# VHH binders against PRELI domain-containing protein 2 (PRELID2), part 28

Target 1, 189 residues: PRELI domain-containing protein 2 (PRELID2), of Homo sapiens (Human) (q8n945)
Amino acid sequence: MGVSVDVHQVYKYPFEQVVASFLRKYPNPMDKNVISVKIMEEKRDESTGVIYRKRIAICQNVVPEILRKSLSTLVILCWKKVSILKVPNIQLEEESWLNPRERNMAIRSHCLTWTQYASMKEESVFRESMENPNWTEFIQRGRISITGVGFLNCVLETFASTFLRQGAQKGIRIMEMLLKEQCGAPLAE
Key: E = the ipSAE of ESMFold2; O = the ipSAE of OpenDDE; V2 = 0.75 times the mean of E and O plus 0.25 times the DockQ between their complexes.

## First folded at step 14 (VHH; framework vhh_ozoralizumab_d1)

Design V4 (from T7 with K59R; at its last look DockQ between E and O 0.87; V2 from the best seeds 0.76)
Fold by ESMFold2, look of step 14:
Structure V4 (fold): chain B 189 residues (1-189), chain A 128 residues (1-128)
Amino acid sequence: as target 1 above (189 residues)
Amino acid sequence: EVQLVESGGGLVQPGGSLRLSCAASGFTFSSWNMYWVRQAPGKGLEWVSEISYSGSSTRYPDSVKGRFTISRDNAKNTLYLQMNSLRPEDTAVYYCARETPEYWFALLEGSEPTFDLRGQGTLVTVSS
């Protein structure tokens, strides 16, 4: 079983501008936890025009700090018992499929760290808005499933839900900042 | 937790009408694009209507265009499907669903569209 968090956002900017901002999202001063991002693979399908990219991100692991600062005895016990969560960095793999002709982009990411104990996956889509062709809709589903710590799985999944939601909110804030910075005020209805 | 509860199905004669309802809870209904999807006996899932998050835009396949009308009441967290001029081939279990990334990834993989079905659906039977 696991925890799933779902997000929907409307960016009042055209698809091309939103995608350009997304592709430049990291490194970003607002997200200092992202240490490096490297493009590992890029392919263009000539028949469809779809651009595939694979990126690897290395991020600072903030999970032990969050657990350590909890005043809950159960959470503190969990933190002390699960040494694998104390790894200094987390490695994330991101794959994206940009379809300029259909004006959509799909992104899939997952954590390469902790695979014996947890699955952390995220699927996202940017698409031209049904309501306004000059707007872009973003939908995202994040999932975390923890299987390797026995009776503490429920506690860790509760914190994972908070982590997924906070991460989504941070990503949206970064996108809004980049869009305002490079494209100006959002478009009217 | 996301819940979607379909209702309003039943037995109807050809040419008749039905109005389906979908009660939503556990999420901000007004933020999400929604679908109606049906599954006829022995068939796969078929998209039959789509409505945008505010309700200002709708889309239909040719098989139901002009006969079915999707609508939503965001104050009541309810999605509707008005079905007119019903035909025997409209016989199916009808589900409501949110737009989720699963739909898009199925299309990228060359698979038939998939939908995040949360309810039991509501059976519509069109027969004399």
Scores: ipSAE 0.674, ipTM 0.863, lowest interface PAE 1.1, mean pLDDT 82
Fold by OpenDDE, look of step 14:
Structure V4 (fold): chain B 189 residues (1-189), chain A 128 residues (1-128)
Amino acid sequence: as target 1 above (189 residues)
Amino acid sequence: EVQLVESGGGLVQPGGSLRLSCAASGFTFSSWNMYWVRQAPGKGLEWVSEISYSGSSTRYPDSVKGRFTISRDNAKNTLYLQMNSLRPEDTAVYYCARETPEYWFALLEGSEPTFDLRGQGTLVTVSS
C-alpha cells in the first residue's frame, strides 16, 4: 500500500529567480539534515536547450527521532531491533530537466537507501504561472511505498505520509526565505 | 481521498453541442489547476483543456481551440467543459483531472502524456 502527498504552491517570483533559488537551496542552515549535495552529471541538449542535472544528496537519518515522537513504546522497541534502519545517513538522487525556453523544470527524486524496505519517490514541476507570467507555480507528488516491515506497514505508512507533508512544507518555507533574501518582496498582482 | 466524477456525455450529431461536468471532492478544489483530457478509441490520452485554480486563465490545444470552453465553479467544486461545433474526431471518453507532474514529465521526455485519472470518465460520441 502506498502513500501519496500532493502539493501545489505559487511563488510570486519570475521563473528564472525561482529556479536559481532552487539550485542554491542546499546546503542551508534551515535544513541541517542535508549534509552535502554533489553534482554527478550535467548535460545540455543543444537542439532543445534542455539542461539535465543529476545530483546526490546525503542526509542525516532522522527517522528514529521522528518515530520516537509519534509511535507507541511497543512500536519503538520493535523498530530498535531492525538494525539496518539505523544507518546514520541516507542518500537521495535527484534528476532535473530545465527548459529555459519554455520556462519549466521537472524534478525527480528517489531514495537510494532502504530500497529493500521502502520506495520513496518524488516528482516536482516548476512552471510559469497561468495566473501571472511573473509568477511560478510548483507542483509536487511524493510517494512512499512500504513493503518490508510486515505488520508495521500500516503504522509506517501513516508516518510516511506525515514525513512527506512536513518535508514538502519545509521545502516551501526554505524557498520562500531564499527568494525573499535574494530577490526581495514578492511581486504584486 | 481525491474523487472526480464526470458526467454529461452522450450521442450528438456533427456540429452539435454538449456540456460536461466534473464533481470534485477530497481536496481543496479552488487551490488546484484542473484539466480535461480525452481518450479516443485506440488512441492515447490527449490534453483538451486547462484552467487555473482561480478560473481566470485557460489554455487549449489547437485541435479544440475556439470550440471548447473550460470553466469552473469553485463554490460548487465543479469543473465544466462546453463543447461546441463537435466533430467525429472528438469522439472519446472524457476525463476530469487535477494537475500532476506526470503530464510535464511526459512533455519533457517526449513520451505519451499520462494523467492521474480518478473518475470513470464520460463518453462523448459524435456521429451522423
Scores: ipSAE 0.783, ipTM 0.905, lowest interface PAE 0.6, mean pLDDT 89
ESMFold2 (binder alone), look of step 14: mean pLDDT 82; pTM 0.821

Design V5 (from T7 with S111K; at its last look DockQ between E and O 0.88; V2 from the best seeds 0.77)
Fold by ESMFold2, look of step 14:
Structure V5 (fold): chain B 189 residues (1-189), chain A 128 residues (1-128)
Amino acid sequence: as target 1 above (189 residues)
Amino acid sequence: EVQLVESGGGLVQPGGSLRLSCAASGFTFSSWNMYWVRQAPGKGLEWVSEISYSGSSTKYPDSVKGRFTISRDNAKNTLYLQMNSLRPEDTAVYYCARETPEYWFALLEGKEPTFDLRGQGTLVTVSS
């Protein structure tokens, strides 16, 4: 089964500026949970100009702190039963396909931590807006499926849904801040 | 939960018209680009129209351009397809779908287009 969260955002900035800000999003001083980012692979398709990149990010594991601050007895009980959630950091794998000629970028990421008990992955696209070529649309689908905690899977998936939604909102706020700082006020057309 | 409910299909003679509706719920309809797609008997899915989130931009393949008109009413969370000058080859089950990343990833992999179909579709039959 699992839980999914879907997001759409319009950035009123050209595709090239949005992608540049996205690529600089990590590491950045505005999100101190990201410890390090390493490029593992990079390829360019000569015929299409598409740039493929694979990165590994290491992030602080804030899940135990979030669970500990919960007043829900069921969430606290799940936290006490699942030691794998208590690892000190989380590894994320990100693959991206940047197509400068068609002005789109596809990004797929998944969590390398907890894979025996949970699947956490996100698929995202930046594309030139249908409504204004100087704007960029962002669409994202985040999915979490938990199978290794017995009858408590439903409780943890509900918590994960909130986590995905809040993470998406935080990511959008960071992008808007970076775009305004580096590119000025949004285009109003 | 995302729900899309198609309606308005039926039997019509060649040259006739139909208006399809798609009622949306469970998501912020006015934020999303939307498609109409169709599946003819024994065939794969075919994109037949696209409309932007505000409704200001539309696109059509040559097979339906000039005959079909996509529109939306964001206050009513409803997507429409006006189909005129219908032909027997327009016979299909018609679905609405929103733009999601899976379409782009199918395209990236060189595969047939993938759509996030949520409804049962509405059957349009064009015959004498």
Scores: ipSAE 0.663, ipTM 0.859, lowest interface PAE 1.1, mean pLDDT 82
Fold by OpenDDE, look of step 14:
Structure V5 (fold): chain B 189 residues (1-189), chain A 128 residues (1-128)
Amino acid sequence: as target 1 above (189 residues)
Amino acid sequence: EVQLVESGGGLVQPGGSLRLSCAASGFTFSSWNMYWVRQAPGKGLEWVSEISYSGSSTKYPDSVKGRFTISRDNAKNTLYLQMNSLRPEDTAVYYCARETPEYWFALLEGKEPTFDLRGQGTLVTVSS
């Protein structure tokens, strides 16, 4: 069973500023769960001008904490018995394709941890807004598929949905803060 | 759950006109850019029209520009496509779609566009 969360956000800042803020997003004091981000690969296509970047992020495993807040005591007790889920950190891989000429960027992220139990993927796009050329629209689809937990799948789906939504909202908040800090007040209509 | 229901298709002669409708539910319609796409027999999906979340901006490919008009009524959660000067090559199943990352990834990768189709579409046949 899979859960999907879709997000649409408008940043009232030019594409270049939004991209710059995105690339500097982590590490950030507002998200202490992100321990480190390392660039693994960067390439530029000379013909198209597209810049490809691959990054690995190491994040603290906060799943047990979130489950404690959302699940019944019985479910929590059962979860504690699953030692494999008690890893201290999780790894995320991010690939991005930035097209400065067309003023768009596509981002694909997936979790490298717990792949035997769940698949977590996010696809995002930054693009120039149709409403205003000085604005940037952000679209994201997060998907979590749980395959390995049997009778707990329904509970985990609810958790997954909440996790994806919260993560998306947190990301947006961080971006808004960074943009304000770096670029000042948003551009008026 | 996101639902999209297309209607308004039919048989029309070349040079004729049709108006398609798409009823949206299960999400905040006014917050999303919307698309019309079509699939001709034996062909892939083709982007036909785009409209911004407020309806203030629209885009068209050259194939339909000047003939098709996309519009929306956010109060009614409905998307429209006015098709004028129809041609046999416009024959296809027409779908409405919400904007998703898949479309942009396909563009960047030089692949055929993919869309998250939720409805059954509506068939438009242009024939003498």
Scores: ipSAE 0.800, ipTM 0.915, lowest interface PAE 0.6, mean pLDDT 90
ESMFold2 (binder alone), look of step 14: mean pLDDT 80; pTM 0.790

Design V6 (from T7 with E112T; at its last look DockQ between E and O 0.85; V2 from the best seeds 0.77)
Fold by ESMFold2, look of step 14:
Structure V6 (fold): chain B 189 residues (1-189), chain A 128 residues (1-128)
Amino acid sequence: as target 1 above (189 residues)
Amino acid sequence: EVQLVESGGGLVQPGGSLRLSCAASGFTFSSWNMYWVRQAPGKGLEWVSEISYSGSSTKYPDSVKGRFTISRDNAKNTLYLQMNSLRPEDTAVYYCARETPEYWFALLEGSTPTFDLRGQGTLVTVSS
């Protein structure tokens, strides 16, 4: 059984500025849980101009702490029973396809940690806004599927939905901060 | 749970008109760009209209431009498609969908467009 969370955000800044801020997003002071980011591969497709990048991020694992601080008895019981969730760090693989000509960027990520028990995947797109070419729209779908804990899968997936939403909102707040610092006030209509 | 419910289809003579509706619930409708897509028997999905989250921008392929009008009422969480001058080739099941990453990844991979279909669609039949 899986859960998904969908997000749409409008950044009132041009595509190029939003992408530049996204690429600087890590490390940053507001997201101390990202320990390191390494670019593993970069390729340019000469025929389309599309730039592909693969990055590996190592992040502090805050999932056990979030589960433990839940007031739900079922979530607390899941935390105590699933010791594999207590690893100190997690690894995320991120792939991106930046198309400067069409002014869009697709990003796909997945968790390399816990793969025998869970699948965590995220797909995101930045693109020129339909309403204003000086604005950028962000769309994202996060998916979590948990298979390794039997009848508790539903409880963990429900919690994971909240976690995905909170993570998406934090990412948006970081982006708005970076854009404000680099580019000033948002552009008006 | 995201819900999209299409309605308003039916049998219409060539040259006639229909108005399709899509009732949305389970998400903040006014934040999302929306599509109408259709699937004729034995065919793949075809994008036939797009509208921005506020309703201020719309797009149409040449096959329907001038005949179809997409609109939305964000206060009522409803998407509409006004279809005029209907032709037999407009016969299809019509769906509404949100813009989601699957569409963009299909384009990137060279695949046929994909859409996040949530409803059963509404059948439009144009025949004598």
Scores: ipSAE 0.684, ipTM 0.874, lowest interface PAE 1.0, mean pLDDT 83
Fold by OpenDDE, look of step 14:
Structure V6 (fold): chain B 189 residues (1-189), chain A 128 residues (1-128)
Amino acid sequence: as target 1 above (189 residues)
Amino acid sequence: EVQLVESGGGLVQPGGSLRLSCAASGFTFSSWNMYWVRQAPGKGLEWVSEISYSGSSTKYPDSVKGRFTISRDNAKNTLYLQMNSLRPEDTAVYYCARETPEYWFALLEGSTPTFDLRGQGTLVTVSS
């Protein structure tokens, strides 16, 4: 079974500022879990003006810590037996398509780690707000599918849901802080 | 769980009018932009209308602009589509949908848009 989390956020900042902040989001002292980000590919389509970027992020594995806080002792003990989940770091691949002409950007991310146990995918979009051209709307769908863990599937699904939600919220908070620091107070209605 | 239930479809003559409704539940309706999409027989999904979360802004493709009007009542968690001057080419199953990233990816890739359809849709048939 898969867990899906949907997020909608409005940044009261112009699209260009929001995108700039997003691209500079990591590394960030506010998120120490992101160890490094490397650009693997970048290209621009001359006809459309779309900028494609591929990045790999290395993140600290925080799953054990989260599980310790949310799960019973029995579940934790069972988890300790799964050695593969004890990797120190996880890798995320991110692809982005920025269309500066249309003032939208699409982002697709997936986890390269633990693919035999779980599939984690995230799709996001930044676009000019319909409510205000000087605002930017953010839409995100995160999905985690857990396979092969048997009776722990239900517990892991709950964990996955919480993880996705918390991650999304954290990301939003970081963006808001960056925007405030870089661009000042948000634009009023 | 997100639920969307469309209603209001039926048979209408060319030049006629219909009003579709979509009842939403399982999420904060007033926080999301909403869409109407349609699927004609043998064709892919087509975007026909968009409305902002507050209802203050709307968008339409040229195919329905001036004929269709999207609206919403956030207090009732309901989305509406007023269709006037209906044409045979408007014949389709109509779906309401919440905004998702899939639509935008399709636009960027130049592919047929996909939508997260939760309801069964409502059939609109325009025929003499």
Scores: ipSAE 0.795, ipTM 0.912, lowest interface PAE 0.6, mean pLDDT 90
ESMFold2 (binder alone), look of step 14: mean pLDDT 79; pTM 0.781

Design V7 (from T7 with L107F; at its last look DockQ between E and O 0.87; V2 from the best seeds 0.00; counts 0 for: unsure alone 62.8 < 65)
Fold by ESMFold2, look of step 14:
Structure V7 (fold): chain B 189 residues (1-189), chain A 128 residues (1-128)
Amino acid sequence: as target 1 above (189 residues)
Amino acid sequence: EVQLVESGGGLVQPGGSLRLSCAASGFTFSSWNMYWVRQAPGKGLEWVSEISYSGSSTKYPDSVKGRFTISRDNAKNTLYLQMNSLRPEDTAVYYCARETPEYWFAFLEGSEPTFDLRGQGTLVTVSS
């Protein structure tokens, strides 16, 4: 079981500019739910040039507010019954592998909060576009699988897919704003 | 939900040709890079072509370059593989797939490449 959300976006900027903007995306005043981001580990593989980073992001837990304001009676009942959803903050672990030589970057993240009840995982890749070497393709798969709340698992997974899609769209808008501010107009075809 | 339906396989003699089709639904087909992938009996998955989201760029491994041609019709949400000069080693079940991060993470982890297969595939048999 589980739900997934898939994204493909082309940024009309070179890989190096897109990665630089991505690494500055958080903390970002436009997304005030991200409280802090801390680098836990960084290594460079000298033979390949790949740069590995592990970061921990601490975010305000907006899940209770979203569930509370849902029009669905089942979602509201889940909110009232599951106290673990009321933790004040969510911790996310992000691992990234930046390959400057091949001009790609892989990112894997997962939620450290609620691991007894849910698996929340996101995998993303930035890479040089097949169609234009001055453009960057972004592909992403987010997956949520919920266990431990009984028959409401399916309802919560459906709601989570909407949340993931809206979050992905917001992330794309933030990235395009940062790119335009920092690098100018998108490159033409 | 994402659906990919392969068709056009069959039995053909060496040197023959087939054209495979992949009907796509449940996603914005024209936004995605697409693969054709094959699996010979008892073997792993092998990438056999890739096409960019607009169709302007294609890639092939040496094993099929010059014999296979990938194409797409974004108005009809359909992916194609024209296979010419078929050989017995081309015998396989052929699948279409979207480019997704799972492919990249298989290489990163040093494991066999994987693909997000959604259809049953279409069997191509090349023999006398």
Scores: ipSAE 0.596, ipTM 0.835, lowest interface PAE 1.6, mean pLDDT 82
Fold by OpenDDE, look of step 14:
Structure V7 (fold): chain B 189 residues (1-189), chain A 128 residues (1-128)
Amino acid sequence: as target 1 above (189 residues)
Amino acid sequence: EVQLVESGGGLVQPGGSLRLSCAASGFTFSSWNMYWVRQAPGKGLEWVSEISYSGSSTKYPDSVKGRFTISRDNAKNTLYLQMNSLRPEDTAVYYCARETPEYWFAFLEGSEPTFDLRGQGTLVTVSS
């Protein structure tokens, strides 16, 4: 069973500014769960001008804490018995394709941790807004598929949905803050 | 769950007109850009039209520009496609689709977009 969350956000800032903020997004005091981000690969295609970047992010495992808030005591107790889920950190891989010429950027992220139990993937796009060339639209689809927990799958799906939504919202808030800090007030219509 | 239901297709003579409708539910319709796409017999999906979330901006490929008009009524959660000066080559199943990242990735990868969130389609046949 899989859960998907879709997000659409409009940043009233030029594409270049939004991309710059995105690339500087982490580490950030607003998200202490992101411990480190390392660039593993960066390439530029000379013919297209597309810039490819691969990054690995290490994040604190906050799943137990979130589950405690949302699940019944019995479910929590059962979860505590699953030692494999008690890793201190999780790893996320992010690939991005920035096209400065077309003023768009595609981002694909997936979790490298717990792949035997769940698949977590996010696809995102930054692009120039159709509404205003000085605005940037962001669309994201997050998907979590849980395969390894049997009878707890339904509960975990609910958790997964909440997790994806909260994560997306947090990301948007951080971006808005960074943009205001770096670029000032958003551009009016 | 996202639902898109197309209607308005049918048989029309060359030079004729049709108006397609798409009823949307399961998401905040006014927050998303929408598309019309079509699939002709034996061909892949083709982008036909795009409209911004507010309806203030539209885009068309050269193949339909000047003949087709996309519009939306956000209060009614409905997308429209006015098709004028129809040609036999316009014969296809027409789909209403919501924007997803998949479309952009397909473009970057040089693959055919699937438009993941689309309806069941409505058949438009242009024939004398």
Scores: ipSAE 0.827, ipTM 0.929, lowest interface PAE 0.6, mean pLDDT 90
ESMFold2 (binder alone), look of step 14: mean pLDDT 77; pTM 0.764

## First folded at step 15 (VHH; framework vhh_ozoralizumab_d1)

Design W1 (from U1 with M108F; at its last look DockQ between E and O 0.93; V2 from the best seeds 0.00; counts 0 for: unsure alone 63.8 < 65)
Fold by OpenDDE, look of step 15:
Structure W1 (fold): chain B 189 residues (1-189), chain A 128 residues (1-128)
Amino acid sequence: as target 1 above (189 residues)
Amino acid sequence: EVQLVESGGGLVQPGGSLRLSCAASGFTFSSWNMYWVRQAPGKGLEWVSEISYSGSSTKYPDSVKGRFTISRDNAKNTLYLQMNSLRPEDTAVYYCARETPEYWFALFEGSEPTWDERGQGTLVTVSS
C-alpha cells in the first residue's frame, strides 16, 4: 500500500539562483532536524556537462513526535512496536543530476533507514519555466509505501500523506526564504 | 486520484482535421503543465505537444509543428489538441499526460519517457 503526493511550485527566480539555493539548503538553522550532510560522490560528465552528486543526510527522526500530535493513543501504542520509530536518526540518500546547459536538475531521494515497514522516496525536478525564462518550476513526487497490514493501514496512509505534503511545503518555504535572502525580491512578470 | 480521459479520436482522411479533448480531474489542473503524446502501431511513445500551466506557452516537435495546436481551458479542466492536415503517419493512440518527474529522469538516464500519468488514450486513424 502506497501514498503519493505531487507538488508543483514556481519560483520567480532564474534557474541558476534556485539551484544555488537548493545546494545550500542544508544544513541551515531553518531546519534544525537536518543534523549533517555529507557529499559521498561528485562527478561531472565532460561531454554533457551534467553534474552528478550523491549526498547522505542525517536527520532527526521526527515521526514519533508527529504521530503523537496527530494520532490516537491506541494508534501510537501500536506504532511504538514498529522498530522504525525507535531510531533517533534517519539517513536519507540524495542523488542529483544537474544540467546547467539545459537548465534543469533532477533529484532523487530515499530513506535508508526505513526498509522493513516502510519506504520513502522522492523525485524532484527543477527546470526553466515555460512561462518565463527567468522563472524556475519545481515538480516533486513523494511516495511512501507501507508494508503493514490491517486496520491501521488507512491511518498510516493518512499520516504518510500528511507527512509528505508537510515536508514538501516546508521545503518550499525554506527555498523561498533562502532565495529572498540571497537574491532579493522575486522577479515580476 | 489523477484521472485523464481522452476523447475525439476517430477515422479521418488524409488532409482532414480532428480535435481531441482531455478531461482532467483529481488534481489542480491549472497548476500543471500538460502534454499530448502518441503511440503509433509498433512504435514507442512520442511527444506531440506541451503546454504550460497557464496556457501561454506551447511547444511542438517538428513532426507536427504548424499542423497541431495544443490549448487548454483551465476553467473546464480540459486539454485540447487541434490536428490539421492529418497524415497517415499521424495514425496512433493519443494520450493526454500530466507532467511528472519521470519524464525528466528519463532524459538524464537516457531512457524513453513512459508518461506514467496519462489517460486510456483515443485512437486516431488517418486513412484513405
Scores: ipSAE 0.846, ipTM 0.940, lowest interface PAE 0.5, mean pLDDT 91
Fold by ESMFold2, look of step 15:
Structure W1 (fold): chain B 189 residues (1-189), chain A 128 residues (1-128)
Amino acid sequence: as target 1 above (189 residues)
Amino acid sequence: EVQLVESGGGLVQPGGSLRLSCAASGFTFSSWNMYWVRQAPGKGLEWVSEISYSGSSTKYPDSVKGRFTISRDNAKNTLYLQMNSLRPEDTAVYYCARETPEYWFALFEGSEPTWDERGQGTLVTVSS
């Protein structure tokens, strides 16, 4: 149940460069909403080289302003009736597995805020491209399920779908900008 | 909504051939890597082929290499599996699947992928 948004992108840069740029994505001059990030756990498996990290991020909550600016009467009514959306900050938990030897990385995050009323989860993977070892494939799935507001759940989930899609596109643009700045023009096919 | 519809299954004798098709809709088919997976009676899911988003790269496990050929037609949003030299152990329900993050998390966790984006399958029976 809920809403899911899926993304696939090919970055025409090697895996190591893409991962380095991804790790610089927070903080980024174009994304002012990330307040702080703290590493809670890190483990390294020497036999495989896999690096696991668990981080907690605190971000500014822009959802109330986005909802208030909506011209949709149903979205505005949902905003006024759902007080839990008015918290100042959102807390996210992120887990990542980086395998430098196999050249892939998996990242899973979920929102720790609003868990009684909503589930917000994002799963991302970077991998060496099947088609070119100097390219990196990115796949991402964002999921939002809202259970605590009754029949208005579908209205909020529809809005969340648009928000997820726009956020994914912004993330891709930031990555392309960082890659171009650090590594120059994309590699040709 | 992602939709994958398999067809082309049936009964064949050992040594025979079948061509499976998968019609894809609800997503930009040409952007995604695709798989064929199978499930024999009473068994788990087994990966049997993979093809890259443009179709330029393919992979097979040793159990089917040289006998099965995966292909795609991105203009028709269709995935294919040509199955030659079929054996009784190839008897299974065959599923078309799209690459998702779930596959990769299963690998990192040391568990079996569930192939959570697959069609309802098409039955292939190889017997005399």
Scores: ipSAE 0.682, ipTM 0.868, lowest interface PAE 1.1, mean pLDDT 83
ESMFold2 (binder alone), look of step 15: mean pLDDT 78; pTM 0.774

